# VH-VL binders against q0atu2: the designs that were tried, part 13

Target 1, 119 residues: q0atu2
Amino acid sequence: MLDKKARIRTSREYRNVFEKGKRLSGRFLIIYYVENALDNNRFGFITNKKIGMAVIRNRIKRQLRAIVREYQGQVKNKHDIVLVARAGIGKSSFEGMEKDYIAIMKKAGLFARNANKID

## First folded at step 1 (VH-VL)

Design c28 (framework fv_firastotug)
Fold by ESMFold2-Fast, scan of step 1:
Structure c28 (fold): chain C 119 residues (1-119), chain A 122 residues (1-122), chain B 108 residues (1-108)
Amino acid sequence: as target 1 above (119 residues)
Amino acid sequence: EVQLVESGGGLVQPGGSLRLSCAASGYSISSGYYWSWIRQAPGKGLEWLARIYHSGSTYYSTSLKSRLTISRDNSKNTLYLQLNSLRAEDTAVYYCARDIFDYSDLYGMDVWGQGTLVTVSS
Amino acid sequence: DIQLTQSPSSLSASVGDRVTITCRASQSVSSSYLAWYQQKPGKAPKLLIYDASSRATGIPSRFSGSGSGTDFTLTISSLQPEDFATYYCQQYGSSPYTFGQGTKVEIK
């Protein structure tokens, strides 16, 4: 799981990212992102009813959190990032979501260092 | 240019273990997205076995996951495949391949090794 | 697992012929993450097409791919002597990755 300090939790914080942030669309994901004044990154997740029933939306949300957690070390520090799942994401595999996340983060310039390099 | 060279094949007895190596040159394995192992039994089609991502995430074929381990050694720029409890049906040419994508949307297994033959028989 | 079925399993053709090979998936392939490979006897497969329709670097324009969802096609517009080979489709939209059974393109 992502710890609490790495999650965007309040409606005010989500609004800030949407109003001040940049937007980039992938195949299954849209990200909104803005630099923050904190020592860490924070992530938010939005799955709307266009995706499907609550069971599907909850599965997608869990899988996106797992993906974000796995690649958190590659994300440039001091950003608030909101992931919005697109309608078609319900038909995607976990790996399809992972590939889309990596591609969109690279296009946004949010992956620090060589994203493919390990310690 | 990128080259992959498999080794470790040969005659192996049933019930034994298989450990294959894939040495990469011209490209750091730590800079690739995914690296895959694929096999092909004589006269048969291609079968995907396993993939490893730079983060250490691994994915395996459903039928083989209990017997497979994919790994790498970044300092040696080498990928490995361990297959346990060998059976006659594991007889195949084993390939390693680079499974890359980047922000320019280049996907697929674009670089393959020449393959190494593994024969499982008593 | 997504099963890929190629049609035909084999065909005979002459140099200059237009060849079409189809690949049908048992369920929708995410993002059209489907590739086509060419394999000659004793050699490793060679990537021809990725993302259903994008030609890999160095691949001649006579090779083209199309399709989405469950139906995909590889077309060779004017078959050359070096094109006699076995062709495989492969999906990478979900794990495990799967290949079609292959289509052998033989000389008439």
Scores: ipSAE 0.005, ipTM 0.566, lowest interface PAE 13.9, mean pLDDT 83

Design c3 (framework fv_firastotug)
Fold by ESMFold2-Fast, scan of step 1:
Structure c3 (fold): chain C 119 residues (1-119), chain A 121 residues (1-121), chain B 108 residues (1-108)
Amino acid sequence: as target 1 above (119 residues)
Amino acid sequence: EVQLVESGGGLVQPGGSLRLSCAASGYSISSGYYWSWIRQAPGKGLEWLARIYHSGSTYYSTSLKSRLTISRDNSKNTLYLQLNSLRAEDTAVYYCARDYEDLYEGYFDYWGQGTLVTVSS
Amino acid sequence: DIQLTQSPSSLSASVGDRVTITCRASQSVSSSYLAWYQQKPGKAPKLLIYDASSRATGIPSRFSGSGSGTDFTLTISSLQPEDFATYYCQQYGSSPYTFGQGTKVEIK
């Protein structure tokens, strides 16, 4: 579930993840991630103007939130994770974004070894 | 098309309780969207009250959390707001609203027409 | 809670005028998660702008939004008769969601 408590909301919180976190790049996504002192995971989403017009950027944000929500049960608890969409993401399919997300999360050690999605 | 219709308003005595309903048509409340209750006292601004997600997670305004309960009945495609220990300051038009098309956002693209609650002796 | 303060609280304008309304937040609004609404007497609010600058479907191009951080602006480039209304900003960058106090745009 991506209730507001599971979302990174303030510029201070985004700054903390960028300054103290690790970075890992995928094909369409970059993640920045750091362990937090909370009982839950929090996610942030960034889409910049290189991706395309506001309509495209908003569609990408919605699709990324849907992917994160679908796999939230597989993510190791107590992390703040920021997803940054790369310029090429506007030309990817939903399935392409989903596969990239799974690959980078596994590579970061944030997914269980045998992660399965939650529908 | 999405349509929201509030009901359950009217005259209520101080210290009493009220239960408002919001009947949705044109979409399913089980589809993953957020729903909020927002009120507006006569001649005043807007105040957010409570939010519920399709999973059942709920969030409340800090000043009203002890007096509010938001709930849903998926079989009736209806949202509810229960407000207890009513005071004159609870007199307002109560709106239910849906987030825009992005179910993770907190802005509202569809609003009901509102139902007036008057708290008076 | 993030407090939103609108300026001015009210203004008088004529058809054809450029109208600017500002919304100042007590704390930075994450990801420019700020919306603007129009409300006419006896009616529910209507979404105009979301994500600070994105115009909602069906909203005329004379309405535009800008800003980030703590300072946001709604501009009506050429006021029309149907634009006399009260305007509200709303942030959704953090819980609880909060609204500005409103700006009433009245005919001069």
Scores: ipSAE 0.000, ipTM 0.515, lowest interface PAE 15.4, mean pLDDT 82

Design c4 (framework fv_firastotug)
Fold by ESMFold2-Fast, scan of step 1:
Structure c4 (fold): chain C 119 residues (1-119), chain A 122 residues (1-122), chain B 108 residues (1-108)
Amino acid sequence: as target 1 above (119 residues)
Amino acid sequence: EVQLVESGGGLVQPGGSLRLSCAASGYSISSGYYWSWIRQAPGKGLEWLARIYHSGSTYYSTSLKSRLTISRDNSKNTLYLQLNSLRAEDTAVYYCARESDYFWDSEGFDYWGQGTLVTVSS
Amino acid sequence: DIQLTQSPSSLSASVGDRVTITCRASQSVSSSYLAWYQQKPGKAPKLLIYDASSRATGIPSRFSGSGSGTDFTLTISSLQPEDFATYYCQQYGSSPYTFGQGTKVEIK
């Protein structure tokens, strides 16, 4: 699970990201992202009924949170990012979802290239 | 039934400006759809110009953003496109179109207006 | 920007023929976010197919779409007289949205 400070929780906060943010689409994911005025990044997750039954949607949400958690240290500071799952994501592997996330985040310029440097 | 009706086209001179309107009926523009303007020069293909979300957030074609302003009036349920510094190359039929809400994935442009012709002559 | 190239640019076919139109993208279209439109002279475009293969409401079963990545196809299985039109592909996987140059279908 992601720390509660790193999660977008309210409909109003989701709407802010959609209203002001940029959009970029991957194979299984769409991201919406905008800079925030906080000291941290926040993530939101949307899985709609086109994906499948509740058990599938809940599995996808858990897997996406796990992927985001693993790579959170590479994300440029002060962003709100919402991940929207596409209808086809239910048939993807965990590795497929992970690769799509990495590719889309890199294309968006949201991964810090030199995150492990001291300066 | 969703209907979009464009107006405000006509003959304009180079260097002038123009404001196009798109009146929506059958739904509220405050209900979460993207609205776009798309143009088509005579005998040519389609070119996307600008998009506005129901909340007012705007997106523009990179090549035209300095001359275009997309806006809306929720009380009139109407979308606008302002074009400045008109050139002969801006001669086209201008369409407004609705795009699906982000929660349901895009389904392309599912409803289009009839279009309004803008002719820039010199 | 993603450039879409349609092939052929024009074709002529007889009523009852199977017609195929291809759309090739200069880079991969995310999530198969690709639509096909039909435009008749003097009219606005009409959505036929979205998400590469989903038929829009009210569109006859003779229209079908397929493909993923960079290669997409629109098929009309049995051409009718009312199918005289120009057909456009459009990607909405990344901004700015882009259209193919169009394919004109002329019925003999």
Scores: ipSAE 0.005, ipTM 0.542, lowest interface PAE 10.9, mean pLDDT 83

Design c5 (framework fv_firastotug)
Fold by ESMFold2-Fast, scan of step 1:
Order: structure tokens, then C-alpha cells, then sequence
Structure c5 (fold): chain C 119 residues (1-119), chain A 123 residues (1-123), chain B 108 residues (1-108)
């Protein structure tokens, strides 16, 4: 669902984020993130067998892409970010995943500071 | 589960135009995925024609781009394919399909497919 | 465009046979982004394999895929009566998406 330019696609690119990036754990998600030399953000997604059957993993992956897409404009530019789903995510609601994503991105300093606009 | 049903096929004269419809149920076409049109001439193989992203961005086969328009109506949850300047070679079953990203962020295989609608171009 | 050539174009086989279909690409398919479909007369294609070797949900274990780069293979380990069909490979490593010409698996 993300543009191809905004996706981390190769094993080499994923490995770079894991090796050089910072890690932050949320309730249902772990993110690995590193600043890139590109003009845009790129996202990767990992769901493993501990989450459940392929149907469940596919649903989770689609929902995570939708959440990332929704909040794409709030993410600080020039980062490669990999989302890794934790085992418990299979029992989470869409809203639960969304709240966890927002919380972890804010904690990582990857979301813009909330400010009241006066103009 | 997503279901796709094509309609609008039939007999068309060379030089004419047609508009095919693909009614989706079980998923909102504006909420995600790419959505594609693929055709198959009788006894021949499959040919990808066009896809539309849920945001509205469109992509076309280079050989047919000048004659094709892919579009959608979100309120009807329906995809369309407009084909102009029809030739005998356009005779085919036309399928709509979702472009799925099952296990890879960049995955681009087709699942599910509609049942297809036959277009015959002859005088 | 990446051209996909399937071999053989048709084959005759008996129930219980091991069937192998190959798909050769005119240039390397990035990240093994290749899928296999099954099509029966009068029906839409059905996804069997994606990412060269991953079975789609509900697909029997007798179907397997392998390969990378320019050479890919679909194997049916023990052919069943319901497997007589036409099989297509499809690459999505680069735009435009392209399909092989198909391989028809017929009763011997």
C-alpha cells in the first residue's frame, strides 16, 4: 500500500537497519530505525510465525501498512524504519496497534512535537 | 473475503469503445491495495493492462496506454476500464484482480481475481 | 520488459507422476519476485506460489516452487486428477508485470 520509493525491499537494506539502527519496544511493536541519506522515509515490516497462521500475519501486515500510511506526514524525514510485530499483536485490535505505533514513534522522537497553532 | 465481479462485456464493432465495470464487495477499494485489469485472448496467455492505487494513482501497459483509462467510483466501490479504438486483437476475457502484498512490502501478485467478462470485437 | 519463457509449452502426465515446469526470464528477476498460477478451462487463474517458493494459503503441499535470478521451477510431486490445468509464471521484480506463455498439463 505504500509507494515503492517508501518501502524497504531488500534483505541487505533490512540488515543495515538492524545493524546500525536504534531499537525501541512498544506493547505490540518493536521498531528499528536509522537516519538515511535519501530525501524520504522508507518503511519495512516483519511478521513471523510466532504471531499465528499466515492469514493472521497477512492481516496484521496490511493493518500496519495502513497505520503507517495514515501517519506518514508526521514522521521526521530521512529515516529507514522497520516495524517488527510481537507475538501478542495477533490478539490486538486495529485501534490497539495504532495507539502503540503512535506511542512508540513519539518516544523515539520520530514524530513532530505537538504544538497549538495560533495562526 | 474480497469478491470481484466484472460486467460490461459483449459484442463491439472495430473502432468502437467499451467501458467495463468491476464491482468489489467485502473491502473498500479506497482503503488499500492496488487494483488491476488483466486480459486473456481465447486460447492465449495473460496480459496485464493497468492498475490503480487506492490513492488514485494509475499505471498502464506501455503498448496500450494510449487506448486505456482505469478509474474508480469509491461511492459504488467499483473499478472501471475504458478501452478505445477497439481492434479484433482486443477480443479477450477481461479480469479485474487485487494486487496483494501478502508476505513482502513490495509483493505484487494477483489475488483474488474476478470471474471475467468476455469482450468480442468483430464486424 | 522482462520476457518469461515456460518449458515445456505442454506435457502429458499420469496421476501420481512428478511434474516439473520451468520459467526462464530474459533478465534477472529482482528479489525472486515471481508467482505461479493455475488456470482451469472457463475459470480465473488461482494463485499457487509467490516469492518463488512460498505457497499461497490453502494450496496443497505437493506444489512447490524454487529458483532465483533467471531460472525458476514449479514442481508437482504427485499429480492428482484436479491438477490437469494450464500453469503460468508471473514476475513482479520490475514494471510492467509480465506472464509466461503458459504450460498445459494434460492427461496421458
Amino acid sequence: as target 1 above (119 residues)
Amino acid sequence: EVQLVESGGGLVQPGGSLRLSCAASGYSISSGYYWSWIRQAPGKGLEWLARIYHSGSTYYSTSLKSRLTISRDNSKNTLYLQLNSLRAEDTAVYYCARVDEYYDTSGDWFDPWGQGTLVTVSS
Amino acid sequence: DIQLTQSPSSLSASVGDRVTITCRASQSVSSSYLAWYQQKPGKAPKLLIYDASSRATGIPSRFSGSGSGTDFTLTISSLQPEDFATYYCQQYGSSPYTFGQGTKVEIK
Scores: ipSAE 0.000, ipTM 0.522, lowest interface PAE 13.1, mean pLDDT 83

Design c6 (framework fv_firastotug)
Fold by ESMFold2-Fast, scan of step 1:
Structure c6 (fold): chain C 119 residues (1-119), chain A 122 residues (1-122), chain B 108 residues (1-108)
Amino acid sequence: as target 1 above (119 residues)
Amino acid sequence: EVQLVESGGGLVQPGGSLRLSCAASGYSISSGYYWSWIRQAPGKGLEWLARIYHSGSTYYSTSLKSRLTISRDNSKNTLYLQLNSLRAEDTAVYYCARSYDEGYEYWDFDYWGQGTLVTVSS
Amino acid sequence: DIQLTQSPSSLSASVGDRVTITCRASQSVSSSYLAWYQQKPGKAPKLLIYDASSRATGIPSRFSGSGSGTDFTLTISSLQPEDFATYYCQQYGSSPYTFGQGTKVEIK
């Protein structure tokens, strides 16, 4: 689970990221991201009705949180990042979502150790 | 079933003010949507005017910000637009519209009212 | 502000025709943040397509959208009598939201 302090929780905080942040689109994901004044990263997750029924949206949210948690240590500190699932994400595999996340985060310059990963 | 009904249009003199209402039914205006006012001058295209976020935050067209106020009354499930210092070029059909829910970002307009005609003429 | 230009401004077509309307943006728009609307005389606009290619609830399959970046297209694969209307594109990728000037689809 992501710690409470690592989650974007209020509508105002989401709005700040959407309106002041940079936007980058991948195949299944869009990220919005902005540097924050905190000592940690915070993540938000949006799965709109356009993706499908609640059971599909809930599965996608759980999988996205798992992916974010897995790669949390590689993300450059002091950013608010919102992941928005695109309509086509319901047809993706877990590996497909993970690959898209890594690609977008690398392109955004948000991965601190993507080039020098140590197993 | 979502329904939006605008009212408050009619003939208004230049320099006057108008207050438009948009009564929503079939859902709550406080429940996670954002709401916009959009106008269309006769024979012209659509122009976005203002929105109010589900959180209560408001946003305005840069060119009209000084003359527009968007507000809501959650107890009446109603959205309002006030436009001051009316000019002939404010003549238009005024629509209220809802954006897709669960959105904490910019969205398309999935439901529209029927519109209310405002004519600004002496 | 992002300006949207539709081509053509008007066209004449017959029932059964394939109709294509193009929307060009002055700056890049995310392909997920462009919508198409249909408006009949005296009526409010009706959402047809959102996120460039997703069909809205209740919209017939003959309507489809495509495109990304600065170039977007609405296609009606087999025009029906009820499809004679004005069509508008709209971007919501950046504030302020902007609309194209409209394309009038008329009976030939």
Scores: ipSAE 0.000, ipTM 0.503, lowest interface PAE 11.3, mean pLDDT 81

Design c7 (framework fv_firastotug)
Fold by ESMFold2-Fast, scan of step 1:
Structure c7 (fold): chain C 119 residues (1-119), chain A 122 residues (1-122), chain B 108 residues (1-108)
Amino acid sequence: as target 1 above (119 residues)
Amino acid sequence: EVQLVESGGGLVQPGGSLRLSCAASGYSISSGYYWSWIRQAPGKGLEWLARIYHSGSTYYSTSLKSRLTISRDNSKNTLYLQLNSLRAEDTAVYYCARDDSYEFGEYYMDVWGQGTLVTVSS
Amino acid sequence: DIQLTQSPSSLSASVGDRVTITCRASQSVSSSYLAWYQQKPGKAPKLLIYDASSRATGIPSRFSGSGSGTDFTLTISSLQPEDFATYYCQQYGSSPYTFGQGTKVEIK
């Protein structure tokens, strides 16, 4: 679970990230990201109806939030980041989504190459 | 910082079997990467052998699939390669490596171990 | 399996020279999923280039990669003393992953 402070919640804030941010696509995820003027990161999650019914979309959102939370400490501070789930994500494993997230965050420069989760 | 250290090499008899270990430090092998074994015969080029994903899915070189088993122990943060029915042609330095991916199907090796020499001789 | 053939197999060069190494694939490499590695004697390979043209972290700008489909090139714009090594291409567009035979860059 992500704290409320760490979530993008308003349509205006989502629009800002889409219009002014950079875009990178992975296999199951697309991210849009921009630096913010806050002292923390904020994450948004979009699962459209092409993914499936509400129960599937809600499962994907929960799994993505869990992944984001797990790797929170590796993410470069002061960014608004929106994760958009692609249509095929409903058939992905949790591990597949996690791998895709790590790959796109590294490519974006938001995640140091060797700054990964440590046991 | 990820570091990989191979062990288990040495002199082995033809027809025997071998189990190599790759101890990872600075990173959990259960986290989102593929991990590969690659070998290099003395004075020759690189040959990819096998890959394992953190979920447990495995992939093998077509020519060696029947003689290779790649595995891992997440609790020990260690990767393994078992090679059976050893031949003189299996003499090589064996490397473990982390496969990094930025998109589906992209697995280049960004971190390598130092290698361990395996000599198959009578 | 996709076979990769490097040319030349070896070359002699002097410090300051422009060095070009080619890698040809027997089949098209999907999405330019091709990497280049440098290996010095007694050491493990080091990643230089991935996705045909993306330079790995910490790799000097004199190293560049290009190409798509079946034809790929690694260029060293001004050879330095530390660049005398063997260079390998590797495709990861389809399993099994395959390497080229290597190109040895020797001091002239």
Scores: ipSAE 0.000, ipTM 0.491, lowest interface PAE 16.0, mean pLDDT 82

Design c8 (framework fv_firastotug)
Fold by ESMFold2-Fast, scan of step 1:
Structure c8 (fold): chain C 119 residues (1-119), chain A 122 residues (1-122), chain B 108 residues (1-108)
Amino acid sequence: as target 1 above (119 residues)
Amino acid sequence: EVQLVESGGGLVQPGGSLRLSCAASGYSISSGYYWSWIRQAPGKGLEWLARIYHSGSTYYSTSLKSRLTISRDNSKNTLYLQLNSLRAEDTAVYYCARLEDYDYGSEFFDYWGQGTLVTVSS
Amino acid sequence: DIQLTQSPSSLSASVGDRVTITCRASQSVSSSYLAWYQQKPGKAPKLLIYDASSRATGIPSRFSGSGSGTDFTLTISSLQPEDFATYYCQQYGSSPYTFGQGTKVEIK
């Protein structure tokens, strides 16, 4: 359902977002974002070793992808967005991560003002 | 490690209602996966019915949307399906299944319950 | 809705045979988002292949998938006794999720 072309895949693509993009910090997440020249959004996910062991990092990454998928219809088209998990995210509930994501996306102007979930 | 056990099947009268449960163990249904109901009429193929996300977001098959409700109780780690205005054609084995969002867009059913048989007959 | 048509609907084969099952979509499946499942009588379906060609964990190497766009194939390179079953393709490139009608692999 979610296009595989919506993934940021290469270090060069990540570097582009970090160098040219804006940065916004939430409680558990940091986003970096920049407009792209494509006809779709692309997302990247970074979970570093400060979060915890591989099993915890992989769980967090799965949960973040699920959150992004759930709200994909709310995101303004033509953006590359990288989500960086902060060290404290490992202690967050799924709901906590979801609320943080919504808050930072709204603050960034990437969501509708009153974001609604897609069906 | 994930185990899904359906219950609530059996003989039901035409025009009645069906309420099925799916108890999950080894994994929390609130952990960010989609969960679905899929049915299979005797000797026939698979038909996807509905999915739900932990947040309550739901999506239904076009043909059944008016008769079908999917829900969950996160505190009981249980998924539910209600189907109203039952017809003989609703006779099927009903499965619950976890929908894996593996790699940002890959959505496939990686764990299935054993199924529960529903027979709609007078 | 994307309609999936499997060919053949049934086949008879012997242990050691190479078996090929085709799944054709009524319109292009985005990103090759197609899975294959195996179902034995009285049992739930079991995931074999996802993303057209990726084997699920624990699935023997004799199972392989290929294809893109509208044409997808499941191949069993050397049929084993435990492989007699019904096989289903499923697309998740667009909503709603749809399944093929199934292909029954029977003993000759």
Scores: ipSAE 0.005, ipTM 0.559, lowest interface PAE 12.5, mean pLDDT 83

Design c9 (framework fv_firastotug)
Fold by ESMFold2-Fast, scan of step 1:
Structure c9 (fold): chain C 119 residues (1-119), chain A 121 residues (1-121), chain B 108 residues (1-108)
Amino acid sequence: as target 1 above (119 residues)
Amino acid sequence: EVQLVESGGGLVQPGGSLRLSCAASGYSISSGYYWSWIRQAPGKGLEWLARIYHSGSTYYSTSLKSRLTISRDNSKNTLYLQLNSLRAEDTAVYYCAREGDEWYYDAFDIWGQGTLVTVSS
Amino acid sequence: DIQLTQSPSSLSASVGDRVTITCRASQSVSSSYLAWYQQKPGKAPKLLIYDASSRATGIPSRFSGSGSGTDFTLTISSLQPEDFATYYCQQYGSSPYTFGQGTKVEIK
């Protein structure tokens, strides 16, 4: 669902975000984020075994990618952002995850002032 | 289960430096957890000092960051806290603590017994 | 930094009493990332509640937490002899982590 260039792909790139980035916690999500030297944003996704079986973790990852894609036009350019799912996310609705994502991105100052939802 | 044992406390002179150790057993300090130092002056409340992520990234309290260094040695499974320019008000019991799973909660679920540091002439 | 203020600073109670301790933050604690600890004299603190309302493993059901934003509460529904201790709230919603000043629960 996200273009190749909009995905964090390597362990080194994930490590950079965790070590140098800022952290904000939401209800179901934690984001780590840092400015990059690229022309675009990149997103990474982490779902730990404590969330549930691989099938459940992969479903959560797909839902998070769909949410990120839907709102990608509202995110300030030149950031690497990693979304980490918390244990409780397995009990959340899609709408609950979406609201948490929007809230934490706004709190981080990563949403543009006059941004609208991208269709 | 995880156990944390602090050491390196004792009587220290004002203006000196202190290096505390926290030996972890039962779990690797490099396996995905944050580890913190917290202190408590006699008869006072708790004060968070610093934390280190398993990757080595460090975070410090605003008031003490110029005098504190948190570090780790993964091969010894040990955490360290260096405190410089010691003052009488640094007298406290120093605890190391594990934050729970960083993916699920950051509360301190395991604490060491603490080591007393007395800064006095 | 987020400042946490507990009230009361101390209270006297009897076994069987309902005890309520409040923790007020100077600004909103993100996602209710607030914990409560119990500390007995000469001992390290013990985690009771995390994420404002989740009871830690092995903690009796008489301990409960609630709240969000800036106002949080720890309740002990029926105080037992082993509950006489000092209680601390702590936020981990943003760095630096901060603790409340503590509430001492004393025998009446």
Scores: ipSAE 0.006, ipTM 0.534, lowest interface PAE 14.1, mean pLDDT 83

Design d0 (framework fv_firastotug)
Fold by ESMFold2-Fast, scan of step 1:
Structure d0 (fold): chain C 119 residues (1-119), chain A 120 residues (1-120), chain B 108 residues (1-108)
Amino acid sequence: as target 1 above (119 residues)
Amino acid sequence: EVQLVESGGGLVQPGGSLRLSCAASGYSISSDYYMSWIRQAPGKGLEWLARIDYSGDTYYSTSLKSRLTISRDNSKNTLYLQLNSLRAEDTAVYYCARGYYDSWEYFDYWGQGTLVTVSS
Amino acid sequence: DIQLTQSPSSLSASVGDRVTITCRASQSVDSSYLAWYQQKPGKAPKLLIYDASSRATGIPSRFSGSGSGTDFTLTISSLQPEDFATYYCQQYDSWPPTFGQGTKVEIK
């Protein structure tokens, strides 16, 4: 679970990321991201009905939070980031989601130096 | 069988207010669906106005300057749109539509629409 | 805000014709986040296609969608009398959801 401070909680905050942010697509994930005025990062998570039933969407959302938490220290500070799950994510493994997250965050320039945990 | 039925439209003077209703049947509006209001001025295209998601969070078109309030009554399975400070350019057919939960939705079911005419 | 521009704005066609309507986005749209609607006079829009190419339940096979990025098409392979209507594209990739201006398909 991410600390409350690290979570985007209100519809206003989500709108700000969508309106002002940049967008980048991966295989299973889309991210929207914008620099914030805070001293910390905040994350939001969106899973759509095309993924599957509520039990599947809830599993995906929990797994995405776990991945974000694992790599939290590698993310450049002062960003609001919303992760939107694509329809195909429901058939992905945890490893597949994790690889996609790392790839898209690196491509967006959001990972700080030493972001590759494999090395 | 999913149905959406709008009501509450009519003739109103500039500066007036109206509350539109959308009665849903065949599913629960408090489930995993977004519910939106979309309008269409006579002879014109479609304009998205407002959305309420399954969690009750609301989103609005910035062009409407806070003149709209979207709400719902889960016990009545009914969606509402409060229109305030109405202007002639608000004359349109107002549709209630159900969206699949997404960052932003497509609309799989629409109501028949209710006409709002703003005229002196 | 993604602007959708449809082409043509109107066309005249005969029963049996192949009709193609295009929708061009001002910014790239995920290919899975574009829908097409049919609207007959005095009626609400009806979903035809979602995720750029998936046909909605009950929609005849003569309707098909394709495209990705900024360019999308709706094709009616053999126009029927009941197909004379206005057609709208809609993106749901970015906030706010936006619609094209519409393409009116009229009898020739």
Scores: ipSAE 0.006, ipTM 0.557, lowest interface PAE 12.3, mean pLDDT 84

